VH-VL binders against b9luv3. Designs and how they scored, part 12

Target 1, 134 residues: b9luv3
Amino acid sequence: MVSLGLVVARFNDSVTEPMAEAAREAATDRDAVIVDEVSVPGAYDSPLAADRLARRDDVDAVAVVGAIVTGDTDHDHVIASATADKLTQVSLDRDTPVTFGVSGPGMSGAEARERIDKGADAAEAAIDLADELD

## First folded at step 4 (VH-VL)

Design d08 (framework fv_barzolvolimab)
Fold by ESMFold2-Fast, scan of step 4:
Structure d08 (fold): chain C 134 residues (1-134), chain A 121 residues (1-121), chain B 107 residues (1-107)
Amino acid sequence: as target 1 above (134 residues)
Amino acid sequence: QVQLVQSGAEVKKPGASVKLSCKASGYTFTSYWINWVRQAPGKGLEWIARIYPGDSDTYYNEKFQGRATLTADKSTSTAYMQLSSLRSEDTAVYFCARGRYVYRSDYFDYWGQGTTVTVSS
Amino acid sequence: DIVMTQSPSSLSASVGDRVTITCQASQSISRYVAWYQQKPGKAPKALIYWASTLQSGVPDRFTGSGSGTDFTLTISSLQPEDFADYFCQQYYSTPYTFGGGTKVEIK
């Protein structure tokens, strides 16, 4: 049984809460347990939360869900790139899979809503990686 | 606490227009769809349209396309539906309801109390 | 449009009875079904979403089940406050459509 940590960004929660629900359902379907969930203000805040979850000996992998929608196009790209880079660093530093389900950047709110399945994808990828390391 | 508070009852003549309001509180108005649904006396529920207040994106049931117009005012957290060219069969209770997005689409987790619209000669 | 066929249109029951209401979609809609309760003069209240997930604050005597085209709402032990109209809704695709409703009346 894989034990997951889940990080959910609150920014644009009309997108991120359905992504989190998709992640929870995917975990249940795969017989994984979400042992803890951490809510953060935005996707850029997620690496610190992911690091803390990944440090726990009862966590096999961490899935992160967030949304970065068009409001300031240049800023959106910077946030997405920085977040992905830092989450990769957490995974390497903690030797724990950290996956990134992010809707955006460079898309409208309507387009981001269509990407809800990225939450399920992030959870499934985390479980697959944890199983491979077993 | 999530609340949707709708405007009061309206009585209109055939051919008139009506504009109903739905004031939201207790959540981030710009982050949820607002749906409009009607119920004729003793009949079932019929979906009219939805609006996303964050970007004013709208989708209309084809039956109401051209007659219903949805708008939203972010500064007052209020959604509006205007229905034009009223007929007697438009007599109904009109509800607004918040969409809760689950995976790909919305069910309606909180509803306004309803506004009665009567169209009579 | 997806047609939702709900049955029965009405039923009479006593407190403590098990009540079953069914809803059939004209095409496969996965689990995108919600159930609502409506009392006279009131707005509908959400009971179930995602075919079987209980809305927060709803008593666990209400159970939803099904996937694809066939869905069921069950009330395991009917209480006095449960006499009401019940509606299913598909939210798989627009236009969203509702079943015709089931009136649960006191026997």
Scores: ipSAE 0.000, ipTM 0.541, lowest interface PAE 13.1, mean pLDDT 85

Design d09 (framework fv_barzolvolimab)
Fold by ESMFold2-Fast, scan of step 4:
Structure d09 (fold): chain C 134 residues (1-134), chain A 120 residues (1-120), chain B 107 residues (1-107)
Amino acid sequence: as target 1 above (134 residues)
Amino acid sequence: QVQLVQSGAEVKKPGASVKLSCKASGYTFTSYWINWVRQAPGKGLEWIARIYPGDSDTYYNEKFQGRATLTADKSTSTAYMQLSSLRSEDTAVYFCARGRYVYKGYFDYWGQGTTVTVSS
Amino acid sequence: DIVMTQSPSSLSASVGDRVTITCQASQSISRYVAWYQQKPGKAPKALIYWASTLQSGVPDRFTGSGSGTDFTLTISSLQPEDFADYFCQQYYSTPYTFGGGTKVEIK
């Protein structure tokens, strides 16, 4: 049984809410337990939340869900790369899998809706890594 | 309970158009996808198109692009599919089916179906 | 388009039998597979989504498994109400596509 932490960014909640539900559904399907869920304003805020969840002895892995939609900022690609790099560092520092399901950068709101299943993928990857590394 | 109730059987001549309805109840209509799927006699299931009633966003199977038109009326919680330039090969039972807002291609509830017969 | 190849096209079984139906996708689709049951003259009924997750109200004798390209639906102990057609469906990408169906008939 894998104990999973879930971080959900609220920015573009029309996209991230369905992604979070996909993550929860995938966790249930895999007989994993989401022991804590943390909501943050945006994807850029997720590394701090992920670090705090990954520190916990009762957390085996962390999945992060966020969205970066075309037109939000001129630096959407930079934000996505910086966020992914920081989450990778948290995973290494805490010796805990941290996965990032992100819709975008470089897609419209309609295209982001097509990618909501990335939330499920992030949860699946977190659970798979926890199982393989345990 | 979740229900999708479809309009009655239609008999059309080749070249005509048909407009089918699918009335939803028991859930928030604007929060789920509606898909249209058909089944010709003795054949399998074929996906036609989907619509998100909340904003009328549509996507069509290329095979039906230009002939099928999906719409939705939020005030009556009713989805519609119009199929034009009917051919005998369009004879089938047409189903509407709900897609989850997360898994829009998983059809968790189905209408009872509408039989469309295209004959001369 | 992703092609779903379903087998067998038909099978005969007795009440209490274990029944296995398979689907192969023409490309990797992760776990984006659903299974439906259809009885004569009726609409399809949802059984399973996400390859292995049971729809609410579906008996636990139905199980789904698989990922990537190979998927299986199993009925562990066939009941009289289970004689029907069964279809797999991929929803990894549009157009969504279905297997050819499997008719489960009384032996």
Scores: ipSAE 0.005, ipTM 0.558, lowest interface PAE 13.1, mean pLDDT 85

Design d10 (framework fv_barzolvolimab)
Fold by ESMFold2-Fast, scan of step 4:
Structure d10 (fold): chain C 134 residues (1-134), chain A 121 residues (1-121), chain B 107 residues (1-107)
Amino acid sequence: as target 1 above (134 residues)
Amino acid sequence: QVQLVQSGAEVKKPGASVKLSCKASGYTFTSYWINWVRQAPGKGLEWIARIYPGDSDTYYNEKFQGRATLTADKSTSTAYMQLSSLRSEDTAVYFCARGRYIYKSYYFDYWGQGTTVTVSS
Amino acid sequence: DIVMTQSPSSLSASVGDRVTITCQASQSISRYVAWYQQKPGKAPKALIYWASTLQSGVPDRFTGSGSGTDFTLTISSLQPEDFADYFCQQYYSTPYTFGGGTKVEIK
């Protein structure tokens, strides 16, 4: 049985809420337990929450879900890249798998249909890594 | 908990149309595809079409394109399928089912109870 | 269209028996196969997805295997509630297609 932490970024919750739901369903389907769930304002805030969860003895892996909407600025791509890099560092520092499902940046009209996939993938990847990296 | 509740049995004459409903609860309706599948008496399952309620995007099996029309009402979390120009061969139990995305495509993880449609003179 | 050929069309078994049902795709579909159970007068119920992943709440006596074109559903020790029809489904591409079904009957 894999024990998961789940981090959900609230920015653009119309996107991240379905992703979180898909992550929870994927965990249930794989007989994994979500032992704690943390909500943060935005994707850039998720590394701190992931670090806190990864420190816990009862957490085998952490899945993070977030969204970055394409806007009038390149800041969206910078935020996504910085967030992914920092989450990777948390994973290495804590020796605990941390996976990141993100909707956007650069998402088009097909974004809504990918929400389910991104959240489920993050949870399933976390479970697979917890099983394989022992 | 996830539930899909379908409308009651219908009896129609050849050439008529029928509109079936599928009311979803226990999950975010706008985030999952709804599929429609039929089963003729003593026969196997046949996929008709799917709709994504979040943007009303639809995909039809070519066999039903032009006769089946899928819609969804976000305010009531209800999906609809209308089938026109009914023939006796359309006599079947019609199911709605939720699509769950795995990697690139969808299997059907929760199903409605079915609606029996009988087409007879 | 991808054709799913399911065998056998029916079988008779006793409680405690091992039951095997096979499904063959007309082209390679990776692991995009689901299995459903249907009891008389009821809707199908998901058992297996991604060829071998057990749906939550389904007893572990049900196992799926296979990839490419050949897929198998096995019930390791039949229980009274397992007498039902079983269907495979490919969800590799549209139109989604189902096997013809296997009726598992009591001896």
Scores: ipSAE 0.000, ipTM 0.536, lowest interface PAE 14.7, mean pLDDT 84

Design d11 (framework fv_barzolvolimab)
Fold by ESMFold2-Fast, scan of step 4:
Structure d11 (fold): chain C 134 residues (1-134), chain A 123 residues (1-123), chain B 107 residues (1-107)
Amino acid sequence: as target 1 above (134 residues)
Amino acid sequence: QVQLVQSGAEVKKPGASVKLSCKASGYTFTSYWINWVRQAPGKGLEWIARIYPGDSDTYYNEKFQGRATLTADKSTSTAYMQLSSLRSEDTAVYFCARGRYVYKSGSYYFDYWGQGTTVTVSS
Amino acid sequence: DIVMTQSPSSLSASVGDRVTITCQASQSISRYVAWYQQKPGKAPKALIYWASTLQSGVPDRFTGSGSGTDFTLTISSLQPEDFADYFCQQYYSTPYTFGGGTKVEIK
């Protein structure tokens, strides 16, 4: 029933591609349709892509998947916080649920692998919010 | 298109070692586990080990611990399995296979397989 | 190790027949079962995962079912290209283990 947009960050694709697969499977399991998928270089690039998807009249919610792994940047915690803040702002500005499954700030790459289900969690949360905020 | 292409047939003497390769293409090599499975003539499938190429993390079936060694080369998207101290019962077709994460399961099944490498161990 | 007991070891069938293969785990494995098809001289091909989810590109005449310890692969209307060996696999825990296989041969 729910039409979902999906944003996938490519940085640390060893984590984000399995997360995206989990998100796609979660959508299918919940009878949601992913009407468009947008790939961006990194998690910090995702708010613009999310905004563009959220603007579409055929999109009920947007799920974003990304990874910010310890050692990838000097400001990994700042980038994660800024990304979450901007995605929340997109959700408020567009009156469209935007969820953020991010694996990573403060974790090694090996630890990030254990959080692959965050992609599924983000998709499920987006679907739940679209259903509840009709 | 996902492909796993394995090295050619090997004939070895008992006590020798063999190193098999599995070259991946059509996906991000570092994002998926590579599993090694063998099949003796006329018999079923037996799992040997797996490697995560992104960080070279490995898990071995205890039966092969100490004899099998898995490595991966990110620059060539190639996984390797070395099997040492070969015996006649190691005669089998050896497959590599990609492990795909399954939502809800927290685990991996084998969605794409290499064509197999025949290893014959004889005097 | 989890033992996967597959039945029957072989069966003879005709095109259009309904074929059923079963697999029993020695302990509960939830739905962590995959099914593979293997033709002579070829690598196994994934058919079903998560007990009942069809692999992309696989015809819908293939159906998987089961949970816990008992699992079934069904081919609703056997086609000429379906004569092959079939294997179940548990991926609940390492070491991953396979059933002994079922040969589906032409009657």
Scores: ipSAE 0.048, ipTM 0.693, lowest interface PAE 5.1, mean pLDDT 87

Design d12 (framework fv_barzolvolimab)
Fold by ESMFold2-Fast, scan of step 4:
Structure d12 (fold): chain C 134 residues (1-134), chain A 122 residues (1-122), chain B 107 residues (1-107)
Amino acid sequence: as target 1 above (134 residues)
Amino acid sequence: QVQLVQSGAEVKKPGASVKLSCKASGYTFTSYWINWVRQAPGKGLEWIARIYPGDSDTYYNEKFQGRATLTADKSTSTAYMQLSSLRSEDTAVYFCARGRYFYKSGSAFDYWGQGTTVTVSS
Amino acid sequence: DIVMTQSPSSLSASVGDRVTITCQASQSISRYVAWYQQKPGKAPKALIYWASTLQSGVPDRFTGSGSGTDFTLTISSLQPEDFADYFCQQYYSTPYTFGGGTKVEIK
């Protein structure tokens, strides 16, 4: 049984709330337990929350869900890349899988909504990595 | 104060459509979900769908997918639900309710409208 | 869909009694449970969210507890205005689902 931490960014919550719900459903389908859920203002804020969850003895993996939706593609890609890099560093430093389901970058709000299943994907990937690297 | 005020009672024939309104006040309408829930006589509460007025994003219970349509008008802070192809089993009180869900301190459905009675009969 | 099984379906109580209502989820839902009070002819009123967090303005005689699959609403000392129907709800995933309700009636 995998114990999962979940981080949800609040920015563009019309997208991220359904992504979080998809992540929870995916966890349940895989017989994983979400032991804690933390919300942060934006995806860029998620590495600190992920680090806090990943250091816990009762957490086997962390899934992060967020959305990056803006008209400036350079800013979108910089934020997404910086966030992914820092989440990867948390995973390595804590020896705990950390996955990032992000809707965007470079998407309109309507396009981002089509990708809410990325929340499920992030949870599934976190569970898979916890199982395989145990 | 937060308030949700719903439209008045409706009587419809089988096969008709009904459109209900829910007018919000006392908060930022575009920052919260609006849920629609019905209560049929003797059957309890049933969630129909939700809309986020800020971007009109909608999520439907599969049971109502294709029959229920949610919209929102930002200029009047009013949410609407249209239910089509009405049947006698759609006779119920229909409620709107404000919601937030993913925070630890999230309110679920913290404020409710007074309800609109819909009767479907010949 | 997540099924919420609520018990009892009805109970009779007197003012001053301790009342306990339970709710079981068909799968683990962490603490994503809310409780509502409904009086005849009126809309539900929010009492508790996040399993145990009291809604603003709700008397502290109402207590929620539980996590995972088993949840409880307790009214420590029943008042005349507490005779009503009570419902649990999960908001862990859509479709959101409610318990069948518990009618708290005068003895």
Scores: ipSAE 0.081, ipTM 0.732, lowest interface PAE 6.0, mean pLDDT 86

Design d13 (framework fv_barzolvolimab)
Fold by ESMFold2-Fast, scan of step 4:
Structure d13 (fold): chain C 134 residues (1-134), chain A 122 residues (1-122), chain B 107 residues (1-107)
Amino acid sequence: as target 1 above (134 residues)
Amino acid sequence: QVQLVQSGAEVKKPGASVKLSCKASGYTFTSYWINWVRQAPGKGLEWIARIYPGDSDTYYNEKFQGRATLTADKSTSTAYMQLSSLRSEDTAVYFCARDRYVYKSGSYFDYWGQGTTVTVSS
Amino acid sequence: DIVMTQSPSSLSASVGDRVTITCQASQSISRYVAWYQQKPGKAPKALIYWASTLQSGVPDRFTGSGSGTDFTLTISSLQPEDFADYFCQQYYSTPYTFGGGTKVEIK
């Protein structure tokens, strides 16, 4: 029923690869098909990939998974807000749901599980929005 | 044909440092975590730390934070653990083991290295 | 830290016996438990993960069960190669922790 595009940012593979795996499994559980998957260097690069996927007639929604470090610099917060803004613009411009599962690095304690599950959440939200706005 | 091959036995004096290696083969090294676990003679298993070779992300058990340092070399598919300020209670067999997250089932240590014996004595 | 309490610390058994090893977590960990077998001088070998899922290549006489705080490993008909140490592990959260181990010895 729902055809998904998946964008995976490679920055912090230790976090984003498990998130992507969770997204793929969630899609399978919901009987959705991931028709294309695009890998980008970092979360800030994801809007361009999302736009290209959202333009496709065979894509009902796009899920984006990435990690943004809360480091010592203000730069991390700027990247996070800019990424969210641009993904929102893509969604509005293409009239296609775009969801963003974003996590920080350093999987530790119970946080590791919660962070990885954001990938599944992003896929499930994309599917739900595609169904609801159909 | 997944294999983790560890370096040979080490004998060290208290206060010294040791650097152990774990060479991976038979799988994509950069797609799995490498964990380090030790076992003191006649004792149970104790988790030290893990590293993701793809991006060198690390997480340490607080008991070893500041003494253990994990690194990985993608070109040789080799993970390293350096343990500093050695004490007699660090005498143990040190294992590397890989894991990979699997949604809903989690990750567990599916393949282990053969172990490296480290003896700390004066 | 999650504490894993494993029982018994040792047991004696004969070939063909049914052996049960128990592991208790200090808090609920869903099904995030693995079981490992360790033979003298060797590295641990994975037997069970996700509380009850059998690792590929492991004989089906090994079964795991449980969820929450109480977990068991059962060997339905003990074979000569099964005399070993067994450890449970939680991988619900870091630091990952292991049970104290159970030595299965020949009677």
Scores: ipSAE 0.056, ipTM 0.696, lowest interface PAE 5.8, mean pLDDT 87

Design d14 (framework fv_barzolvolimab)
Fold by ESMFold2-Fast, scan of step 4:
Structure d14 (fold): chain C 134 residues (1-134), chain A 122 residues (1-122), chain B 107 residues (1-107)
Amino acid sequence: as target 1 above (134 residues)
Amino acid sequence: QVQLVQSGAEVKKPGASVKLSCKASGYTFTSYWINWVRQAPGKGLEWIARIYPGDSDTYYNEKFQGRATLTADKSTSTAYMQLSSLRSEDTAVYFCARGRYVFKPGSYFDYWGQGTTVTVSS
Amino acid sequence: DIVMTQSPSSLSASVGDRVTITCQASQSISRYVAWYQQKPGKAPKALIYWASTLQSGVPDRFTGSGSGTDFTLTISSLQPEDFADYFCQQYYSTPYTFGGGTKVEIK
């Protein structure tokens, strides 16, 4: 059984909560347990939460779900890249898989469906990496 | 102070619909989920649905899907629940409650309205 | 749906007693449990969230514990104002579900 930490960004929670629900369902379907869940204001805030979860002996992997909206700040693409880089560094420093499901800016029916799938994908990838690297 | 103030008691005939209101104050209305929960006389609590006033996103308990309709008016900081095709078993106190962001967005209910009694009888 | 089984359905106690109420989830829900107190004719009031974290303003005689499937609410030294109904709630996944309630009555 894989023990997951889950980090959920609150910004655009109309998008991120369905993603988180999909991640929880995917974990249940894969017989993984979400042992702790942390809510953060935005995706850019997630590396600290991921680091704290990844340090725990009872956490095998961390999945992060978030959404980044165009126009919230200058250089949205820089924020997304910096977040991904920092999460990768947490994974390497803690020797614990950290995956990131993120929705790009904008929202239509089709995009909302893709965003939800990214939550499930992040959880499944975390489980796969924990199993593979065990 | 966070406050949720609900509309007054309603008495309805079977087959009618009812629309209840929940007026929020003391916090940013558009940043928190509003949940609707009912309690039949002498019974436990049953979750109906939630709405996020910031974008009117809704999620319904399957038991109430198609009968319950949630809306929110940002200009008055008021959430509404309409319940249609009323039956005697819908007789209950209906509460609105704020969803708290605590390690999971909009999930447990930190502040509750006082409740609205809905009586469905012939 | 996640089913929350709460016990006992009622109990009688005296002021100063230690009261224990339990709640069992039909599947693992980590620590996503809240506890509420409800007095007759009133709305529920939050006591505890995240299984063990006290809501602001709640006396420390109320404690919550548990993780996974088994959760407990304890009142260490029952006071007159604690005679009420108590409910657990899971907020791990929708639909959110509640335990059947426990009525704490004066002995």
Scores: ipSAE 0.006, ipTM 0.546, lowest interface PAE 13.8, mean pLDDT 84

